# VHH binders against c4kar8: the designs that were tried, part 115

Target 1, 263 residues: c4kar8
Amino acid sequence: MAELSTPSPASPAPLDGGRGDELEKFTLRGARQILQLLQDLITHRGLITAHTGGGHSFMTAVLKVDEERGRVVLDPSPDPQANRRALAAPRLTCVTQLDGIRIQFPLVGLGEGQDKGRPALFAPLPAEMLRLQRREFYRLQVPLAHELSCLLKAEDLARKPVEVSARVIDIGAGGVAVVVPTGAAEFVIGGTLPACRLALPDGEPIELDLEVRNLNRQTQRNGTEQLRVGLRFAALPRAADTRIQRYIFKTERALNAKARGGL
Key: E = the ipSAE of ESMFold2; O = the ipSAE of OpenDDE; V2 = 0.75 times the mean of E and O plus 0.25 times the DockQ between their complexes.

## First folded at step 8 (VHH)

Design k65 (framework vhh_7pa5_2; at its last look DockQ between E and O 0.20; V2 from the best seeds 0.00; counts 0 for: pae E 3.5 > 2, placed apart)
Fold by ESMFold2-Fast, scan of step 8:
Structure k65 (fold): chain B 263 residues (1-263), chain A 125 residues (1-125)
Amino acid sequence: as target 1 above (263 residues)
Amino acid sequence: QVQLVESGGGMVQPGGSLRLSCAASGFTFSSYAMSWVRRAPGKGPEWVSTISGSGGSTSYADSVKGRFTISRDNAKNTLYLQMNSLKPEDTALYYCAKESDFYGDDLYDSPFDYWGQGTQVTVSS
């Protein structure tokens, strides 16, 4: 539909490479567990966003799990173009939620046909599914009043070491997003920034290694440009993880209390 | 614990009207855009309408423009869909859906993170 106004999802990040090892502990590979999860999606009428690549996606739902033939049956999109893109894609990345748990899985070998006289999409059962709790990807928007900063140890355009104090705009269990002035340092997706220092209000800065996950250039309302950098915690000690989680919990609780007209 | 509970569905003749409601709890309702999504037999889920957290902005699928009106009452944590001039093709299970907290820097985007069980609308002569 030319006027489909559901926002297109951002281009999907590859799930291989630097995140492969991190995601293994959240990956379900047991056939019984995969079948049960797919059945739960049917029972709870789960809405699935299927990413076909190139920034394209469509909504679907699991219609049926055919255990005997090892296939999942999906509702096609009401948009014929979305179905054509899906069938042409080498892989779909499917994302949904069950009780605040994010479920993500690939489908390969998508076909089109009919189920009981109705149009349907078919794919082999996925060999793996990601099951991520909210805390694994929940991001707290950092209050400006907290002045949360991270001292980044990066390189400039000439590969010379440079230290950049970046403002932390959001924080989660897996990383932070920071903003830096355009040109302050060079960042490469997948690159590691060693021995950075995260300043929390509750004590000494935390020394940690950060991996660059994403880059987004932003133009502010006043016309200045800044770079938003998404950073993953590459090596997070248990004590640091505990302090970060404590900060997130306390701040979220305080923000919820303030939103209700009190502290 | 987030809950979305739809009501107001039923049977109506072509040209008739229905008003759907969605009671929301477990989150700061006014901070999130809310949407209606419908699913009919033999069709995938179809987005119907969205309203911003403040209620100041609305959008509609082409198939329902001019016939449906989305609204919200933030004081009551309730979302509404006024459906006028109903057609047989509007027959579907209608879901209330919440804007995702998990939009999209690190993982694949999903526009919604919670939805209700749905309320059935049947337009039949």
Scores: ipSAE 0.519, ipTM 0.826, lowest interface PAE 2.1, mean pLDDT 82
Fold by ESMFold2, look of step 9:
Structure k65 (fold): chain B 263 residues (1-263), chain A 125 residues (1-125)
Amino acid sequence: as target 1 above (263 residues)
Amino acid sequence: QVQLVESGGGMVQPGGSLRLSCAASGFTFSSYAMSWVRRAPGKGPEWVSTISGSGGSTSYADSVKGRFTISRDNAKNTLYLQMNSLKPEDTALYYCAKESDFYGDDLYDSPFDYWGQGTQVTVSS
């Protein structure tokens, strides 16, 4: 196996937040806060997904923080191709969760080398880390009694338009998860479903565009098969966002009150 | 609140067997897919196996197919990994991981949201 040298440091880049002002309040910039958070990831053996661009990613972990040299040390992937993509990428976007809090940070200037005689990846410490409080991005499990539904404007196997009324099983600030019968429509991860309609208990349905983020087949207790479709809100108007947040808040409060009464 | 506690690791000779357990609490266990992930010395985390919430669907890494069996007991909130025909290459810290909740924003995916401390499996040649 080839021996590799320690990489040269590079200037850090800003975090990729996508939501400018809204995400600034979750951005850590203090050196002590960043070091503490990285150390917490080490202590808890954090599983990190490192995104290299082009839809590629690999799992890694922080091995240590070299505070004196201002560097973080990561496990290389067992897949050599993933390591080559990581080293070629202009930045590595690392994402994980610690105690249910989402953590995201960029690494730039990634290099390869050895740590204690074993292969390792090195990068300068990030100048910023995004730490998203679980409560703001909480996903409410929708009570069946609410009969929350979303009318999907999709396509069937013959690529013809079809409307599917899908039960909403969870809802958060950024999207919903729905279930549909297997075969009701064809869905493609990354595809957009324009002009869908989300029915909340109050008011008229909300018209919105949805992006398919994940697909999972599920078997219900009675043995029937259904498809769980994870959907992201695209270009959500503020009034619609306010209605969704109010629904989540009121429903969560009601569920907490019922749970305490059942003790 | 969410807790995952692995057990059942130990030292075995090549060709031996072990059964790992993961006790889950603090969430509705049957609603989530669960995975085993291992971390060998000098290597990063490696996915081993996944089982659906109901237990009706399983998948495995090529390196363990035919030797390892994932299962779950939803009444006991427990995930299992039966490991047969163990090889020195299976030596690793094994931990269970919970499927992430969906939150529907434009941030990058984080497929797991919780994992345990792990249990050590050592296969001596």
Scores: ipSAE 0.320, ipTM 0.744, lowest interface PAE 3.5, mean pLDDT 81
Fold by OpenDDE, look of step 9:
Structure k65 (fold): chain B 263 residues (1-263), chain A 125 residues (1-125)
Amino acid sequence: as target 1 above (263 residues)
Amino acid sequence: QVQLVESGGGMVQPGGSLRLSCAASGFTFSSYAMSWVRRAPGKGPEWVSTISGSGGSTSYADSVKGRFTISRDNAKNTLYLQMNSLKPEDTALYYCAKESDFYGDDLYDSPFDYWGQGTQVTVSS
């Protein structure tokens, strides 16, 4: 009588897998993308906070990207002690912003030297760069096929009221990110856009007030500039909140199912 | 779009004075603390001074304390830095920087989310 060992119930996959996947969406790993972003930081003279561990940090900037040698060149700290800490650290965590988007990247193998006769810090190119927007809440990347839109009640340069139809690129419980044509309207961070209309696939548009929280200009491959606007829900009726949550949940489920079936 | 445009830089002799200005646009200026940061050749950026959104609170780096004064005119959306008793060590590109909107308990933070192109200050005999 062979005791059929009842297969032990598969421990539920730790819920932590979802956060890692979320971060991956915002992580650049492509060499070209990384180089471009670093170059953008140079062009915009990005101020970088470099964390050396133990609560210590110093301000730096990218001076140069050396593609041939596969390294990044940074300004040294005016504080010799900070430089010592940096060189001793197994990892440097760099934090900066570009166009209001938080950028974080690690540097390992930091060394000191000279660049054009000036003191500099050197590190291999980062293997990854994280781009994060203010996420008070998890934001779902909206599938292009859903064609979510938001009618924005904004003002032009002359402060004349204008309506702009914006494509929603991500949505969360706390707000949306939209793309608008450059010059379509003037947006002020902290400004309120009243009586906007968010179009969801499941019914009538939702009327809501939006607060501008972030502005990011993006140049498309075709040379056209688009403005990404991060918007917070300033006043969201409960019914609207429910609809938004339902949409997010349904969409996430569908995306996950597709991802599993495609394996 | 958030824009910060610095002006007022130039060449001055040691002991001289300059007044920098930063014109801000694209955000509610009075809602954010503003800072000056400088970058000297061969050195990383250095924080110089910060002023609260209301202008009621100011802070200074030790290297400039007593010599520099940060101020703002919220009606004009303009930040100022009065620099007196200038020294060769003050030679740098001076940036106007906006306080970051990123409020997070993140161990890794950056204090600024926007800055200008800078204005050059050169102190030389």
Scores: ipSAE 0.626, ipTM 0.858, lowest interface PAE 0.8, mean pLDDT 86
ESMFold2 (binder alone), look of step 9: mean pLDDT 81; pTM 0.800

Design k66 (framework vhh_7pa5_2)
Fold by ESMFold2-Fast, scan of step 8:
Structure k66 (fold): chain B 263 residues (1-263), chain A 125 residues (1-125)
Amino acid sequence: as target 1 above (263 residues)
Amino acid sequence: QVQLVESGGGMVQPGGSLRLSCAASGFTFSSYAMSWVRRAPGKGPEWVSTISGSGGSTSYADSVKGRFTISRDNAKNTLYLQMNSLKPEDTALYYCAKESDFYGEDLYDSPFDYWGQGTQVTVSS
């Protein structure tokens, strides 16, 4: 998701779960930190994918940082069409990796020139850079074929204990989103659901405590109303964390291979 | 944890040959496509070649097709690039790159999530 460059208003609020605040704590805004990170990209010969909009992108790299003029200098694309698209774009969204950490930043006001007699692109230094570990931003959309479910221990509308088998629609390092029929149970944001059981393929269900983070009521195409519940892992044992991450990585890899194998 | 280490670069005359190697560790090598990417002075990084995880499918940039051959040895976790009929235009730093784990659904796509330090290839008389 393009959440770093997505305009707010915040919405839908029940599904958001404070995503903007989550990204904020991973956002670098200090000038010295930004300069150091860009210098690290030079030192590690970072390959950068620059998105120009409309599904277009090209590979680039940072050539140098010009502190005095407040700008970054980039390699142009070997493809002249890509350079023309980049120069016409209102902004670039640049994505790279450093030691397994995802780095994302915008560039606005791209220009063309020369660096030591060679073609170069330049832009003002970004005001912010996002620095995320994979686990902190990724949510796997769970394939329906996996029939991944979570047995929730909750309360009904009369405050009596109830067990609800909920379909898991997405999963990340920090939690899951599930769907339940409207009225199956009462959920309160900030409430804890103890001893729930997450059923992953290839193993016994994982017993874990879940905290309710967000709620969204959705009407399906057939008119059926469902409740989407965002749940945080409250106290995840290391063994459970490892199994969840392995499921995410294995499934994502399989989905990625299928998508790229289509041609 | 993921490490990619290139070797085999050097200086060669036009028309010569070089074989690059990339030693991979920290991931299930056979489960990922692998690529070679090069970066020459004054040009941005250029994709050179990709090989599927099984080795059953390969693809090449038009500029190297017919001259370069990508291959892999999954038992040794090693990627290769055989470069024949080298031209001055092939002078570049050559990187080994791993297929990204990211599907690209929620974030801007990057085709690679890890790459090595690179090995320098210089084609001159």
Scores: ipSAE 0.461, ipTM 0.799, lowest interface PAE 2.5, mean pLDDT 81

Design k67 (framework vhh_7pa5_2; also named r9)
Fold by ESMFold2-Fast, scan of step 8:
Structure k67 (fold): chain B 263 residues (1-263), chain A 125 residues (1-125)
Amino acid sequence: as target 1 above (263 residues)
Amino acid sequence: QVQLVESGGGMVQPGGSLRLSCAASGFTFSSYAMSWVRRAPGKGPEWVSTISGSGGDTSYADSVKGRFTISRDNAKNTLYLQMNSLKPEDTALYYCAKESDFYGDDLYDSPFDYWGQGTQVTVSS
């Protein structure tokens, strides 16, 4: 008797690791849309980075989509240790690019087998795929002349509330990077800064929650230390999202026109 | 739009040499690290080499150290891979890959955001 492959029920885990509805408009949940997108990745021979947790990842690609068994077939890593980590992981987060579109999807229930006599990995078809146009995750370098700032609600070393006005150095649909003087506040990766205020040129400051993504200490030429903080928009209202996108688009167009000399 | 176009692949005998080129456009080439990635049937994608934006730092997979040299010409927006002492195991489609615009600050970690169609290298016995 032939082995039967049944799609395993997967936990309904969000693509963003727990983020709210701000990414829902970019999330594909239709079976036909998911199948078509996976097929497009095969056609374009897309390189996929599969994150297995604990800072580990490996490169893979979609070999085929098995509609009848409801599963996707992937290239294994040339590194056997990476494959062992992948098989032991409760979830893979797969990230790739297709014609300037960022694609992200989870895989749960990874197994090992063969395809056409060659080693392969397989998993049930993802229940959802995130599809972001480049513009929607693009990072705009903020012109100094715009004087963009974000008032951060943070804590000092003694865990007392402190407000820090930080200069915004880049901005995207998903977040901002800011600079603050070293020692102005304590930041913890994964920590949430509630009710921060982002000042854009076109209106009242936007009140929003920010998640700390990364920290980088830099020494300026004058010897002053500064901290660069990458911040993710934890939950962004539709009106705020629209204002941020409009600012990015208008500023990028103006910068492109200036770089090309304009008319 | 970002474009990466590889060239220079072909058929060579074991012990031979090839130089691959990648013509880049649509971004500030000197601001990004560039990599070579290869894919052979049954092996999956394998990172080969990376060069920093300035060209000051390079790194190589253990399988190619001492045989391959990555370099770049920022004035020509071109990435190179000099491949010497080629082995049958080097047979693969070789891709030019651009460092992600969002590396380190990105919501979604990925080392590369663009790659080319690849150039085929076949080391015949």
Scores: ipSAE 0.413, ipTM 0.761, lowest interface PAE 2.6, mean pLDDT 81
ESMFold2-Fast, scan of step 11: ipSAE 0.347; ipTM 0.726

Design k68 (framework vhh_7pa5_2; at its last look DockQ between E and O 0.24; V2 from the best seeds 0.00; counts 0 for: pae E 2.5 > 2)
Fold by OpenDDE, look of step 9:
Structure k68 (fold): chain B 263 residues (1-263), chain A 125 residues (1-125)
Amino acid sequence: as target 1 above (263 residues)
Amino acid sequence: QVQLVESGGGMVQPGGSLRLSCAASGFTFSSYAMSWVRRAPGKGPEWVSTISGSGGSTSYADSVKGRFTISRDNAKNTLYLQMNSLKPEDTALYYCAKESDFYDTDLYDSPFDYWGQGTQVTVSS
């Protein structure tokens, strides 16, 4: 009677290792593939957001792929300051889309020059390009009249805890975008902001954890700089999710009704 | 699938007017701010104007302020750009762009996640 040793349940592989592996599946490293994708961006006149760090970015486009020299040619920014930041940056993170697929790629070794007598930026071909499918969630632009706010528990430059009241500018099932005054707090992409409070019009604030997913500095018309922070709901209770969805649905319906009546 | 199709471009004389249109599909149009971006020859893309999802808020680049008017018809899923007092410097390919979501990415986001193929505006004597 051979005792069938019941195989010990394999310990669930730590969830953290899976994300890196998933990203690898969507990463192009082949030279030919990279060249083709860059050429496709040219053909489709793709707009690129180039991030220079510190929440700064500028719009550009691929002008040319120089295979012989192994370089990509980009449009310079109409803003000289943006170009200076780009040239000073150790790395540009370029973000675009093609046929509904998000594309991200790094550029290093940026230089300035001329292409056909016009100012241009030059960089070596990217070593990799990430292709990601479309986002699952849409965002509602929050009407100003609703005055949604989110109390962020963050840290300042000295790592002292600070609370920042941020205006919510858009909301979706997966998160919010907020605007904060420059210097109000320090945010790190990938960082978690615990026990934040999202204020909706229909009741008590929702306590939730937020993850910083994006940072973008914006200059207002009045010359004031604001930081736009993209935040993901890190842990959202079901009841909170329901409230958020209800708010979004109600607001969308109201906006659509207004749009129809204004005709 | 999200689609943005620009139209209304053409050739005009300085001081002339054009009205651009952008037909949007594949998303809840009223839920997103929409923008116009232009790309002139030899220049990088330049933001022109933005309008909120509801249409209640608008913003303009200084270069076009007082001359251009952004509007939208959410019932028709259409974005507009009225361009008056056109200048040679306004010559560009004009893109309709959808504002991006900012939270559903492990990476840096773009202000825009979708745009059309553009419509050419040429201002020349």
Scores: ipSAE 0.514, ipTM 0.822, lowest interface PAE 1.0, mean pLDDT 85
Fold by ESMFold2, look of step 9:
Structure k68 (fold): chain B 263 residues (1-263), chain A 125 residues (1-125)
Amino acid sequence: as target 1 above (263 residues)
Amino acid sequence: QVQLVESGGGMVQPGGSLRLSCAASGFTFSSYAMSWVRRAPGKGPEWVSTISGSGGSTSYADSVKGRFTISRDNAKNTLYLQMNSLKPEDTALYYCAKESDFYDTDLYDSPFDYWGQGTQVTVSS
């Protein structure tokens, strides 16, 4: 839709050098789709969390869409300090959920004004909105103690097969992120790594094809350089998907229980 | 399918009391904190109160402390809000809201993932 538009800060944020491309296919950019989704939020009285940066947020709701002026109208916060932060922020990141669908959209150019004689916040319509099911956006940060690894069947610069054992740093329904030593293999964005093996704590490793989605160079504390490789699952069998989802669920529950019990 | 259904709203005079209920289904109720949120005419949503999954911890907005009591019955999957000493300023649509089961530090927090249609409380002479 806006192929030549001025770039804006990443949305969603913050991503660890990846996942932005993975979320693009769930990004609505059509004006009619955006208007309809905003209207759905109005109709369902959506409770929206608006993030202003620096760990601050406030609750709001979409009051109306002013299609003639190309604006959304939001409730101001009952807290005047929250309103001041919102008006000072370069953008708001608005998030909510509707029937298990996560919805996220940026608002820029927020201003204060009146709607039907009452204070309101105004912004131009967002140029994009994300619609994600939990499965499509959730990534578990893998605890180091789990020693999750993925054996990558890749190629070196001479196109010779090499096997690289990579530590998995995060995992979701659609893929993993791993770290490998710089130069361990040649990775090309869009390239496929067939017959890799993902080792989960329970059961046999999962054989799967992986697609390279992103690459990011990282420097470890000791000065050693590593490559963060974002990998998408290709052709994921249902049984493998079930095992991955179960691992994520069990680990998330264990981490939440430990945090509550440790506080 | 998560469902939250509020009831118990109505019209009362200042100083009166009401007890709101929220029937929950489609999720393990005792695993999640639950909140009441209200939306007064012409104002944005305002958090009212939160209760932990076990019921052992509660918190309240300053505007309702000492007058409102949140509680839950995990055997009946029901959340309650006892509202005493009601004021005209308490007039609002009251929603129960479920703590999000979302965890992903790469995405912005959304504290609630489901809420009901709300029940109207009107405090007027």
Scores: ipSAE 0.393, ipTM 0.770, lowest interface PAE 2.5, mean pLDDT 82
Fold by ESMFold2-Fast, scan of step 8:
Structure k68 (fold): chain B 263 residues (1-263), chain A 125 residues (1-125)
Amino acid sequence: as target 1 above (263 residues)
Amino acid sequence: QVQLVESGGGMVQPGGSLRLSCAASGFTFSSYAMSWVRRAPGKGPEWVSTISGSGGSTSYADSVKGRFTISRDNAKNTLYLQMNSLKPEDTALYYCAKESDFYDTDLYDSPFDYWGQGTQVTVSS
């Protein structure tokens, strides 16, 4: 799969992608529902991408659900190196699709064995599975050429109002991630930034309230520090939601065409 | 509604040829790379080949390079795989797969978001 995989220079993410609170409502924990989903993957011949960490992944499929032993049986990779990485990994993150719905689940305690005399991988049944519609989890990496910005209305260290023009690095249905210089403003997780302005290429800035969800310090290659701020849309009007979705769709299409030799 | 329907599989002798087709509907076919993936009995899925949306670039697994040719007809929304010099090791269920719409830096990615039910290719003497 190496030639088909999108490059992943990023460090391993949490299973829920760092959106635990937002994704909780999409998490299945019922044993019967989990068993049914795994059976549906068998019936629909579902292709599964199993991430082993360090940017490595391989394709697999569910061979069997062994309810008696409480385990799932998976096809091994035809690549022995991928199987070695999988067995050495503390956790597999499995991602698949059923009828336009993304399904993601962890497998812990992977082992190897036999099924009907053939090599197979097995793991205990997952305790939880994410079941996501496209709009709930998709984030577009914003092209630098678009110069997408969000004017944040915040406070400085002295609690004086300050406006910070932040570069938008990713955008989705639920929010944006921005980068600001360290010290430009004070951000508190759970705090609300009212009447911020998101600038899209096609029209006037969108005025919206943003909730601070996460803060991460990033050191650039040149040694400068930036703060990455994850911001949730506190309340998004339908017109604004439509404009954001259109921007995401158009940009995604243009990037896909360009990456596939369209330019 | 995205739909991918493979056809053209069957039984052939070693050294033979076969042409697979995949009829696509429910999306702008020319905007997406398309791939062939195969799954042999008792083995995991193996990527075979990819073609860009325009058809301008192609790539192949080392095991099929020089024997298989991927192509597409964007006017007909159809993907093809021409398979020559078939070997018993090519016996597998062959899937047509669509490039994923999904991209998320906080979530693990998947190269494909849709695939068909597959068409069976059996190479035996």
Scores: ipSAE 0.530, ipTM 0.832, lowest interface PAE 2.1, mean pLDDT 81
ESMFold2 (binder alone), look of step 9: mean pLDDT 80; pTM 0.794

Design k69 (framework vhh_7pa5_2)
Fold by ESMFold2-Fast, scan of step 8:
Structure k69 (fold): chain B 263 residues (1-263), chain A 125 residues (1-125)
Amino acid sequence: as target 1 above (263 residues)
Amino acid sequence: QVQLVESGGGMVQPGGSLRLSCAASGFTFSSYAMSWVRRAPGKGPEWVSTISGSGGSTSYADSVKGRFTISRDNAKNTLYLQMNSLKPEDTALYYCAKESDFYETDLYDSPFDYWGQGTQVTVSS
């Protein structure tokens, strides 16, 4: 299959209540800013995932920005079916990262043709682009040595209350991702898990209300299945927010220092 | 600060071999799947191969199965691509790409969050 078939990645950290308004401050609408960002993607040879709807996507890149005609030129997929889906889609949602910054933008009115004798896709310049600095929404991969856990208050398959100690695999300002054995508890997207307890190093567990945002089944090397659960902090007290951010920054600096061989 | 640096590209004749390397830094290498992606003129970006964080699972594009082997050395934070029986169609800029570090929310997913500058492979007589 020519379309991307990679391990399912984690989505960006969730935003607290007022998410649409929160994203507005990261949205670029100036023509000059949009042109500059698209040019930066060309300069850095950015890989773009274009979502065509229905769970379909393909990999592309910006080949050229045609400012005079007000359009972008994109590399077509080597998969003809992906190109057909893209051309039939009412909208593409393009997602990429540039040096840790998440970039997302819509393309509407996709067409096909040629650029300098090579097949190409064309679309009008987007009216807006989301540029989300990872500092606010960064997800830190939790080192195994830290043994971070979150005690989840959920329901089992019989709808009876159950407490599950889940391993925290990543953490950000907006939430955590945890892994649980398949069948340990039942999770519903949009459901709330009240009074969960997040155990960070050097302090008492933090009591949190968590909202289930996503579920992803994974098969481990040994054949066992586990469930990855993405959880949003429903309401985060100031003291808890401070502790979580300090843990993230301290751990990131330590991991960066180890990778560099120390200072 | 995540950094990926590819090396090992060059010019070879059809049927030749090359070994690409990618030096990774700024993240816990063994915790992430890693991929090779290539861009050839007129073909667009094409996913080539992925290896799991532990190295226990690998996958390949149909165009390279049986010819390319992906591997990793987690002690050295290095990803490799052994390319055998190279064809003119393998001519491309080859990128090392890191699995995305975000979980699903109200935003769309990207399979990769970082990639390198690429290393050029040219297969020509």
Scores: ipSAE 0.270, ipTM 0.698, lowest interface PAE 4.0, mean pLDDT 80

